# VHH binders against Chemotaxis protein methyltransferase (cheR), part 5

Target 1, 268 residues: Chemotaxis protein methyltransferase (cheR), of Halobacterium salinarum (b0r4j5)
Amino acid sequence: MTDFQTLLEFIETETGFATSYYDESYLDRRVSARMRRRGVEEYAGYLTLLEEDDDDERAELLDTLSVNVTEFFRDEKVWTALRDVLLELADTVRSIDIWSAACADGREPYSLAMLALDAGLDPRNVSILATDIDEDALARARAGRYESTRTADISDQLGFLDNPQEYVDREGDRAFVVNDRVKDLVTFERHDLITGDPKSGFDLVACRNVCIYIDKQYKLPILDTVSKSLREGGHLVLGQTETLPGEVKERFEAEDPRIRIYSRVADT

## First folded at step 1 (VHH)

Design p1 (framework vhh_podentamig1)
Fold by ESMFold2-Fast, scan of step 1:
Structure p1 (fold): chain B 268 residues (1-268), chain A 121 residues (1-121)
Amino acid sequence: as target 1 above (268 residues)
Amino acid sequence: EVQLVESGGGLVQPGRSLTLSCAASGFTFSDYAYGWYRQAPGKQRELVAAISWGDTLYADSVKGRFTISRDNAKNSIYLQMNSLRPEDTALYYCAADYWEGSDLYSEYDYWGQGTQVTVSS
């Protein structure tokens, strides 16, 4: 066992993060970034730092290892198409159940909630479950407070909506807080897509930009879990560069595969 | 030794197009995310476009006009700039960082020297 493998085993044992399912190059890049930040050059030295949990390094490492998608309405063409999906669902079912899988700090599930409200859907008939493995990201998501940076202007991102002031409260020049009308549609819960059980009966599942960091042989378990969580006729949306593996692809149809929105077909 | 070398800048008339290139060396090209930044005289430096392994990001001021792309085989990043305006006049920088996701494009470890783009009649 190498020092790096010993380190990965420690991380999995102590945090529950299933390092064995991730691409090793991805893990090494992320771990090395934390090591550089902490001024440690050797894996053994970093392991000691994690054992001591100096300056909450375990939490920092988990945040770094987790996929953090941090843009409202990421890939606007997809969100234009999702609006049509939500309107179709409103005509088809009385209550729309949505799952935002690997939701990070909540920008995706809040985008879904805002889109539903902007489309004129009754909030009493929309329920969004948002899950992530990272407890720190979930805490930020529940708080629903976001700040613009020089390279990520939240005001510009929210410009996708006609009336963003109905959904967020502004704090000064850079900070935005998601209001209770939007928060009331979303429930946050910890869930591990690699080791966790599938859910059931969802009308829409968003699983975007997760599989791009997972070793290719484990993408099928994640997408199988997500697939099993959808009802017949439910919709799956992936990240723009992500594809369905052959075994899962047979369970889905797409009008425009370029936008990565799929419909779950009946099992034979 | 990590190096980023920009090229393709120059003086162009409004409405014209330019393609900027950035050649990267000294590291494994595919492990990094790349961004194009610009800084006009008297203004703050701003992100123009960024590209990672699986995603792209554009500033609202350039959406629909500029396209960022990468060529992993040539270790190069490109910025195709269409419908150029006087407001696009700036020193353009190529930047690279170990991939951290879209919101982390604000802090890059490696920067080129910049290439001047002037849009004037």
Scores: ipSAE 0.000, ipTM 0.182, lowest interface PAE 13.9, mean pLDDT 81

Design p2 (framework vhh_podentamig1)
Fold by ESMFold2-Fast, scan of step 1:
Structure p2 (fold): chain B 268 residues (1-268), chain A 121 residues (1-121)
Amino acid sequence: as target 1 above (268 residues)
Amino acid sequence: EVQLVESGGGLVQPGRSLTLSCAASGFTFDDYAYGWYRQAPGKQRELVAAIYSGDTLYADSVKGRFTISRDNAKNSIYLQMNSLRPEDTALYYCAKSGWDYSSGYTLFDYWGQGTQVTVSS
């Protein structure tokens, strides 16, 4: 066992982060970033910091490993197409059930909730389940507080909506809090896409930008799980650089090949 | 001190190609993710391409036409733009991830000053 593998085992047992699911090079990059921040050049030295939990380093590392790389309404053309999908679903089903899988800190499920409200859908007929394996990310998601940075202006991101002021409140100079009408559409729950209980009956499943960071061996199980959670004729949306593996792709048709939105085909 | 300097912008006709370069200094180049953003007048700034340890992301509008690459020996990032359209007219920015490096837009903390690309006849 190498020092790096010893470190990853410690992280998984002590923080609950499933390092065994992730690509090793991805994990090394994230761990190395924290090591540089703390001025440590050896894995053994960094393990000592984690064992002592010096300056809450376990929490800082977990945040780094669980960092949400999304923004509100990421890839605006996808959200334009999703608005049309939601309107079509409102005409065809009595209640719309949505699953935001691997939702991280909640920007994606809240984007879905805000999109539904902004499109004029009845909130009583929209239910969004948002799941992630990381309890700390879910805690941030439930809080629904987000801060603008110099490179990521949340006001600009929310400008995609017609009436963003109806969905978020300002907290201080650059922080935004998702309000209760939006939060009321979303339920946050811990779920492991690989080992957790199967889900079913969804009209729309978003599983975006997950497969970029996970080990290749887990991509098919994850996509199989989300595929099986959809109703016949339901929709799957992936990240822009993600593709369906061969075993799963025959279950779907691309509604817009450029957008990565797929429709679940009837079983043959 | 972090410094990102873009170059290679200019006026080109539709259908032609242009290569943008970003020279990076003031930090250990290999440790970070990089991206190319663009902003047209009156529009929001958007990520067009990102690269991290050889893996790449592309915006739908440029996928198949643009290619991002990095040269660690030269501390440089490139954006090869093929089949240019008038809609590609924008100020193009090179960006670097912060201390907690990531390929995501919300984690790019350092920006260059930009290089103008104009696609017109």
Scores: ipSAE 0.000, ipTM 0.119, lowest interface PAE 18.0, mean pLDDT 79

Design p3 (framework vhh_podentamig1)
Fold by ESMFold2-Fast, scan of step 1:
Structure p3 (fold): chain B 268 residues (1-268), chain A 122 residues (1-122)
Amino acid sequence: as target 1 above (268 residues)
Amino acid sequence: EVQLVESGGGLVQPGRSLTLSCAASGFTVSDYYYGWYRQAPGKQRELVAAISSGETLYADSVKGRFTISRDNAKNSIYLQMNSLRPEDTALYYCATSPEDYLEWYGSDYDYWGQGTQVTVSS
């Protein structure tokens, strides 16, 4: 076993982060970034830092390894189309059940909740389940506090909404906190898309920008699981650069392939 | 500090081609990755294409029509845009980060250019 593989085994054993699910090149880039930040040249030296948990390095590494949605309303044209989907669902079903799979720090499920409220849907009739394998990401999601960076202006992102001030509270010039009106629509739970229990009955499932970070052998199992969680006529939305594999593709049809929103077709 | 300058934008008819160029200055290393983003009026920026040392990535809306490339010796990145459509009308941005710090197809790039306007109309 190489020093790098020994390091990955340690990370998985001690933190519960499933390094074996991820593309090794992705993991190596992320680990190497932390090593440079800590001034360590060799994997063995970095393993020592993690063993000691010096300056909370395990948490810093986990944050670096996280698959994150980097902004609210990512790919605005998708969210314009999702508004129409939510309005159609409100006309079709009594209660809309949404699953935000691999929700990371919560920006995606909160975007869905805010979109539903902004579209005028009754919050009593919208339930969003948001899941991720990373418990630290879920803790950040539950807190619902986000800060603008030089490359990600949250105020601009929230400008997609008609009345963003109804959904978030400002905390200084760059920080935003999702309010209880929005939080009340979302339930956060830990779930493993590869080994976890299957889900069912959802009207809309978002599984965006997940498969691009994971080892290719897990792509089909994940999309099969997500596909089977949808009711007939339910909708799946993927990341902009993601595609459905052939085995799953025949279960879906797309109105506009550019936006990666698919409708679940009957199995007949 | 890295500075990015885009060029090559303009007004073009549907079905035509444009080549965008991005020149980097200040600090140049072969282990940077680059992305092209676009932003239509009143919309958020979206990733169009990205390139690392060994890989390229394209949004499905442009796959088969656009090609991203780089010349590390010239510290330049290019976006060849073929079969342009009215829906490609946007301000196009070049962005870059060290390959090891962020997911290269994510939107959280460290350095951004000022943008170059592409308008596709008859």
Scores: ipSAE 0.000, ipTM 0.187, lowest interface PAE 12.6, mean pLDDT 81

Design p4 (framework vhh_podentamig1)
Fold by ESMFold2-Fast, scan of step 1:
Structure p4 (fold): chain B 268 residues (1-268), chain A 119 residues (1-119)
Amino acid sequence: as target 1 above (268 residues)
Amino acid sequence: EVQLVESGGGLVQPGRSLTLSCAASGFTFSDYWYGWYRQAPGKQRELVAAITSGDTLYADSVKGRFTISRDNAKNSIYLQMNSLRPEDTALYYCARDEYGSYLDYFDYWGQGTQVTVSS
């Protein structure tokens, strides 16, 4: 065993973070970033810091290793297209079921909920399931409190909506809390996209920016799981830099592939 | 300590070319991935192109027109911009991907260089 592999095994065993699922180069860069911040040059030295949990380093490392969705309405052109998808679904089905897979801290499912309300959809007819493997991210999502940073102005991000003040409450100059009318559309639960069971019957599944961090061998299982969770004619939206693998690609078609919104075709 | 400095922007007519450069200092350049982002007034910042350990990625709006490259010996990243359009007008930022997050997390940004495409 290398020192790096010993370190990854410790992380998985002690924290429950599934290091075996992730791309090893990704993990090495993330771990190396923490090592630089702590001023240690060897994996063995960093393992000692984690064993002693010096200055809560385990929590800092886990935060660094987690998939980070940093923006409400990430890639505005996609959300413009999703508004049209939601309006079409409102005319087609009685109740719209949406799955935000790998939702992280909740910015994506709350964006979907706010988009539906802002589009004038009846909240009684929209249900959003939001799942993630990370319980800490889900706790932050349930709280629904977000702060602007030097690099991310939440007020600007929410400016995508016609009436953002109807969906969030402001706490001081930089903090925003998603209100209960938005939260009422979203249910959070833990789900593992790699080993968990597929769901069924969703009209829209968002699985954005998760496959880029996962080891190549798990990308097909993830996309197979989300494809099986869609009804015929349901929609899948991926991250802007993500593509469908060949085996799954045959199950989908796209009117504009640049937007990364696909329609589930009938099996033949 | 860590610095990214962009250069090469300017006013250019539609259909012409510009090359943007980004000079990096204060860290081991070869350990990181890099991206070029742009932001027009009143719009969100968007990824234009990125370069990893030899692989490249482009936004669909610039694919076939722009080329990103890196020179590890010179600690520099370049964006060759061909067939420029008025819609390419924006402040262009060089960014470093500290964590190897495949372009989802950039930890350091330059100050930006303005590109204006106008006839």
Scores: ipSAE 0.000, ipTM 0.228, lowest interface PAE 11.7, mean pLDDT 82

Design p5 (framework vhh_podentamig1)
Fold by ESMFold2-Fast, scan of step 1:
Structure p5 (fold): chain B 268 residues (1-268), chain A 122 residues (1-122)
Amino acid sequence: as target 1 above (268 residues)
Amino acid sequence: EVQLVESGGGLVQPGRSLTLSCAASGFTFSEYDYGWYRQAPGKQRELVAAIYSGSTLYADSVKGRFTISRDNAKNSIYLQMNSLRPEDTALYYCAAETWYDSSGYEYTYDYWGQGTQVTVSS
């Protein structure tokens, strides 16, 4: 066993984080970022820091390993197309059920909720389930408080909406709190896309930018779970660089292949 | 603001060596991870080699032939290419990636150079 593999086994055993599910290059990049911050160059030295839990390093590493690269209305062209999907669903079904899978800190499910309200949909007819494996991310999502940084301006991101002031309350210059009107559409729960059971009957599933961090052997289980959770005629939206594997591709047809929106077709 | 400039490409015969260089500017070099990518006509851009902190990664097709290195004092990364083959012919790109964590929000930035052509032919 290499020092890096010994380190990954320690992380999985002691924290419960399933390192075996993730791409090793992704894990090494994330671990190396923490090592740089702690001033250590060797995996054995970093393992010692984790064993001692020096300066709460285990918690810092888990936060770093969690995929939290997200923003409101990420890939704006997709959200323009999703508005049309929501309007079509409002004409087709009595109640729209949406699943935001791997929702991280909640920016994606809240974007979906805000989009539905901004499009004029009745909030009583829209339900969004948002799930993630990371309990700390879900806690941040439930709080619904977000702060602009030097590189991410939330006000600019929310400018996609016609009436952003109807959905968030401002706190000072940089902080935004999602209001109860938006929060009432979203339910947060823990779910593991690899080992957890499929859900059912969703009209729209968003599973965006998660498969790019996961080892390729687990991509089919994830997309199979998502596929089984959609009703016939329901829609799937993936990340811009993500594709459907051959085993599930024939269950879908592309609404627009450039924006990764797919419709679930009838089984033969 | 961030700029990557590749150099060292050219026409070379099979079995020979080339060294590619990438000069980085407009940011703190030590805060970034670096990689070399290549793209042949009609094909997708693929990772050739990467270096992050003390670790390196190589594509199976170049393992044992190529070596990636960094020089923090010169703000540069290098790709030493030995035993070149015709199938190594491609436009080679330098890339910089970084990870930030700010109040629970994480950002990754991909920066690319303009590319340098490597042609392996008799």
Scores: ipSAE 0.000, ipTM 0.188, lowest interface PAE 12.3, mean pLDDT 81

Design p6 (framework vhh_podentamig1)
Fold by ESMFold2-Fast, scan of step 1:
Order: C-alpha cells, then sequence, then structure tokens
Structure p6 (fold): chain B 268 residues (1-268), chain A 121 residues (1-121)
C-alpha cells in the first residue's frame, strides 16, 4: 500500500468520508492543498498531523474534501425560474418542503428562504431542510455570517432581491448576517448523500455542484437517493454543469434542461 | 470580460489524433482552473478533463487517451486526443472555474462557442 493510500484509508476510517467513491486525482489535489497550507510536503508527514488532529486539521481537511464554495443566487436565470417553481408550488400544495442537499455553508438554502419570502410566500408554509457531511460547514451555516471578498461582493449578489435589507443585517463594511426571519425557515443536519438513506416527500430538492468531483460510477447512487426523496411531480435542480445519467433521466422531464430544473414523473 | 476561444476540431478517422486549443483573454489566466466539456448529439454535456496548477482529472471514457495541459505564458489550455473513437464525436467546450483557484474547483462555466470533433471513416 502506498503512503497516499494509507492516508486515504485513515481519512475514511476516522472522518467517515468515503474516499473510495472519489476520483483519485481529485482527492490528491484536495489533500495536497491542505498539505501546502500546513507546510508539509509528504503524505506520511500529513498523516501524522491528522493523527494528532493539531489545530483541528481533520475538520479543515473534511471541509476541503466536501462541497465547493457557492454564492448567493448563483446563476440568476436559475433563480428566476425557481421563483416561478415556488409560486406554482404555493398554488398546488398547502406546505412546501424543500431539501437543499450538500448545502455547504448555507448560502444556497438561505437563498431559497429569501427567494420564498421575496416572492410573498407565507413563511409558515415553507420548510427547508439543509444537509451536508461537513460539521464545520454546518456550523458556519447556522451562524449565517458571510463576508465579501475581492471576487465575491455579497451586496451585489443580494441585489437579486427587491428588499435585501429585510433579510440580512450588516456588520461593518464587508460582513452580513442572515436574520432570524430567514433562519426560521431552515433546519440544518448532517447527511451523507453517498452512504446515507434517501429522504421522502419533498416538493423541491436542490442538489447542485455535488457530482462534479465524484467518481463517475458513484454519481448514480447520489442521484438515485435524491430522486427517491422527491414526491411525484416534485422538482430537482442541479448545478449548471451537471447532467442526469441515462438511468435516472427516465424518472424526470424538463421544459428547458439548460436551466437544470426537472420534474419527477410517476414510477408507472 | 471573459473570453474563451476553442479551435482544432475537425473530421478525423478512428484511431487518429487531434489537439484542441483554447485561447483565453479578459482576465488573469494563471489565477484560474480549467476544463474541457463535450456534448454529443442528443446527449447532455459531460466533463472530460480538468486541470489546476499541478493536478489533472479525466472522465473514465477518455482516461489514458486524452491529456489536458495548460500554458500560462500563452494564456491557453489544450486537449490532446489520442486513439479517437466514433463515440468521441461531439462539440467540445473550453470552461473556466467561476472563482480563482482555491485548491478545489467551485464550478466550471462555459464562455466559448465550442469546436466540433467528428470521428468517422
Amino acid sequence: as target 1 above (268 residues)
Amino acid sequence: EVQLVESGGGLVQPGRSLTLSCAASGFTFSSYDYGWYRQAPGKQRELVAAIDWGSTLYADSVKGRFTISRDNAKNSIYLQMNSLRPEDTALYYCAKDYLPSRGYWTEFDYWGQGTQVTVSS
């Protein structure tokens, strides 16, 4: 066994992250990024650092291996279409249940919550479950505090909404905190899309940017899990660069697949 | 503004090779990660290769046959395609990660118009 394989087995055993399901080059890139950050050049040295869990390195590594960074209302054309989906659901079901799968630090589920409020939906009738495998990402999501960077201006991103000041509080010149009005719509919990059980009965599932770095063979289990979690006629939204595998595609239909919003068809 | 221009496609017989090129402008090339996507007739787009500063990733269908590379001095990325098969027939797109290199990919977006590759006898 190589030092790299020994390291991957340690990660899987100690963090629960299923390294065997991921592309080896993807894993090497992510691990190497953490090694550079910690000033370690060899896998054996990094394994020692993880064993000692110095400076919470296991949590930092899991964050690096998990869901990619996202932005509020990323790909505005998709969010314009999602507004129409939410309005349609408000007309057809009494209570809208949404699952934001692999939600990372919470920007996506909070975007969904703000979109629902901005569209005039009754917050008592909207419930968003947001899940991720990374406990550190979930902690940041629960805090709901975000800071603008040179490449990502949160104020500009929130400009998609009519009255963004109703949903966030400013802290200084760069930081924004999601207020309780928005937070009340979202519940965060840990869930592994690869090894965990499907959920059920959701009207909308957002599963964006999850399959980009997963080994091709294992993308089907993830999409099978989310498809089984939707009720008949429920909606699935994927990332703009993601596609439905042929095996799962038969369970869905889309008016415009370029937007990556699909409707679940009956199992008959 | 971001601009990516693909070239190098064409008609080629099975077993032959082609090299695709992508010329980038309008941003700091060296700060980003890149990929090549393809869309076959009647199919959705798929990622075939990706590259950052030191690592590459390939789809199982092309692994061992395709090689992605980058030239920061020329603001270009390349896809060397060897042992081409009829199932490689597709429109090929150059893509750039939305955010600057972070040690992980955030999301690849298309900016280019694509270049057609047709593998047929």
Scores: ipSAE 0.000, ipTM 0.156, lowest interface PAE 13.6, mean pLDDT 81

Design p7 (framework vhh_podentamig1)
Fold by ESMFold2-Fast, scan of step 1:
Structure p7 (fold): chain B 268 residues (1-268), chain A 121 residues (1-121)
Amino acid sequence: as target 1 above (268 residues)
Amino acid sequence: EVQLVESGGGLVQPGRSLTLSCAASGFTFDSYAYGWYRQAPGKQRELVAAIYEGSTLYADSVKGRFTISRDNAKNSIYLQMNSLRPEDTALYYCAAWDESGYSLYREYDYWGQGTQVTVSS
């Protein structure tokens, strides 16, 4: 066993993060970034630091290992199609249950909540479960405070909505806070897509841009979990670079494959 | 401001290979995810390969034939295309997504001008 492999085993055992399912180069790059920040040059030294959990390093590492590529209404063409999905669901089911899997800092589940409200759906009939493995990301999501960067203008992102001012409060020129009307639709909890307990009964599941960081061979466990969480006729939304593997592909059909919205069909 | 310039396209016979190059300038190269898209006449633009943090993904139609790679020292992305088929004929685009935001259809997504690949039969 190498020092790096020993370190990854410790991380998986103590934090529950399934390191064995991730691309090794991705893990090494992220772990090395944390080591540099802590001034540690050897994996064995970093393991000692994690064992002591000095300055909450386990939580910092999990945040670093999480995928933080996200924005409100990411891929606008997808959200235009999702509006139609939500309206169809409102006509066919009494209560819409949505799962935003690997939600990071909450921009995706809040986008779903705002889309539902903006489309005129009754908030009493929409429930969004948002999950992620990273507790620090979930804490940021629960706070619901976001700030524009040089490359990501939140005001522009929220311009996708007809009435964005009804869902967020501005603080100064760059900061936005999601209001209680939107927050009331979303429940955040920790969940591991690979090793966690299965979920069920959802009408819509968003699992976007997660599989690109996972070793190719282990993509199937995530998509199998997500597939089994959907009701017959429910919808799955993946990231643009993500495809359905053959083992689960026959469970789904797509109106427009390039948008990556799939409908769960009856077993054949 | 990320600028992308593609090169390496051309006319080739079926079964041959081509390497496409994408030179990126502007922001820190490492902070972006990159992909290759293609668009055939009268069809929508589709993703063929992507690279982020060393992880790669390929469209099913090109798996085993195409390889995406990056050279951080040269701020360049490459697409090695082997065993080319007539259906690979398209205008090929390089694209970049900011790690702080991601959208293929918004103004801050960066696209090159495209390079034409024609596979004759």
Scores: ipSAE 0.000, ipTM 0.160, lowest interface PAE 16.3, mean pLDDT 79

Design p8 (framework vhh_podentamig1)
Fold by ESMFold2-Fast, scan of step 1:
Structure p8 (fold): chain B 268 residues (1-268), chain A 121 residues (1-121)
Amino acid sequence: as target 1 above (268 residues)
Amino acid sequence: EVQLVESGGGLVQPGRSLTLSCAASGFTFSDYYYGWYRQAPGKQRELVAAISESGTLYADSVKGRFTISRDNAKNSIYLQMNSLRPEDTALYYCARGDLWSEYDSGYFDYWGQGTQVTVSS
């Protein structure tokens, strides 16, 4: 008989998604959402859809299991503070290196790129690396085409910027395409925060809304890896419901910990 | 089991206020996105307002008049409706959604039974 663990083992084996690293309740919620959408109530029925890859269900499930941030400038108060961070960095370093970790379909790294341009920074001096485990999300990110939905108005989201028309081209009433001026600041590549190698030397790392979906035993290793990717004096921004564990917290300080922006202090 | 129960509807005169409440039970409230929808006689069901942990959105027809809020400690969402108009007459539904799994955001997986709001003199 097909049980949930058998289904998760199939998913890991066939798609490479490391189900064992994720919170089981999160996985159950996401898998159940796909099952409801496909009109199946039994794990065996859903396994059949995955085995046959019916209507590209493997890609749909992987996209669903990956954390999708679906809004530009998510949590506007954080982006107001990030503008000040970018201006400070422009005064202290010649070239700003940013890492958008678990970038999903690119809305976060493009928000960072647009924010830098809108703040008046020289695009030649801003470089954003954006990484995610999901190749289909990265393909959408590289395309840079987004559509408004009934509950998510991209035009409203981009209204956070002073000059949004300088950064996107409109296709009809609902579609927006990020222009080359913005795209030129961002490089997309695949990276696994759990099993991949750490990075180094970044001035700003965004790792937002990732740890809330990961099993608790991996949160400290992920945050340790991300903290080591920053230079001294570099900045880390987390999701609004995320906090630094005590072991990592000693490496950081924050003006207002509620906005989840931290500065990396020197090891003493 | 999952339950969403609306309350606060009724008959009200134009220009007055009502507050709708939606009580949720049977799941972890903080994990989800919520919306208020309405359906007037002979019309398609439409989104009135939606709320997540990070923000809110409103239909143009109610922006500036209605306010959506959530109370995670009480597992409840609210719709404060000010300056009510006859065209606000509808059955109002509370809905739970997982917005990040659906790009069109048209999928709300659980709905309440609705509460009737009638605005007439």
Scores: ipSAE 0.000, ipTM 0.203, lowest interface PAE 13.1, mean pLDDT 81

Design p9 (framework vhh_podentamig1)
Fold by ESMFold2-Fast, scan of step 1:
Structure p9 (fold): chain B 268 residues (1-268), chain A 122 residues (1-122)
Amino acid sequence: as target 1 above (268 residues)
Amino acid sequence: EVQLVESGGGLVQPGRSLTLSCAASGFTFSDYEYGWYRQAPGKQRELVAAISYGSTLYADSVKGRFTISRDNAKNSIYLQMNSLRPEDTALYYCATEYDWGSGYDLSEYDYWGQGTQVTVSS
């Protein structure tokens, strides 16, 4: 075992972060960024720092590994199209079941909840299940508190909505808290997309920007799991730079594949 | 070996436009996040714009004027700069693999280009 592999085993064992699922080059880049920040050049030295949990380094590393660049209403053209999908579903099903798979800190499922409310859907007829493997991310999601930074203005992100002040409360200058009206639509639970069982009967599944960080061997199992969780005629939305692998592509069609919204065409 | 090569800088009059390009080689382009940073004389290096798997972020000083984009087929990212001001004068850098919250320490980034000079002056 190399020092790097020893370090990854420590991270998985002590934090529960599934390093074995991720591309090693991705992990090395993220770990190296933290090492540079802490002024440590060797993996063994960084492992010692993590063992001591000096200056909460375990939490800092997990934030670096777990949180991709994410924002409310990521890729606005997709969300414009999702509004149309939600309105179509409101006309065709009595109750809309949505699954936000690999939801991270909750910005995606809360965006879906806010979009539904902003589109005028009856909240009693919309249910969003949001899942992630990372319990710390789920804890942040349940809290629903987000802070603007110098480079990420949450107020600007929420400007996609007609009336964002109906869905979030401001705390001081830069903090935003998702209110209970929005939170009431979302249920958070742990689920492993690689080893866990597929779900069933969803009208919409969002699985966005997760496969780009995952080792290639797990991409098909993930997409197979989410595709099996959809009803016939249900919709799948992926990240903008993600595509369906050939093995599952035949199960879906899209009017404009550039927005990465697909309809399930066959009962599988 | 990962390389980033910037181009498109130059001298331009206020109110005009420039397009910067960054060509990447030596890795799978679509797997990485990209950003543009700039450094004016005597100032800190600052984030201008970033693109991560299709999502974009802009500094307040350039919102509505600059647009970042990517072309995965050409392994390139672009910065379209409109309505340029003298205050935009700086050396512009292309960078990969950075934490969106830690954009002030160069040692936190995986790879950097050599930079391209943009001068806005009559």
Scores: ipSAE 0.000, ipTM 0.198, lowest interface PAE 12.6, mean pLDDT 80

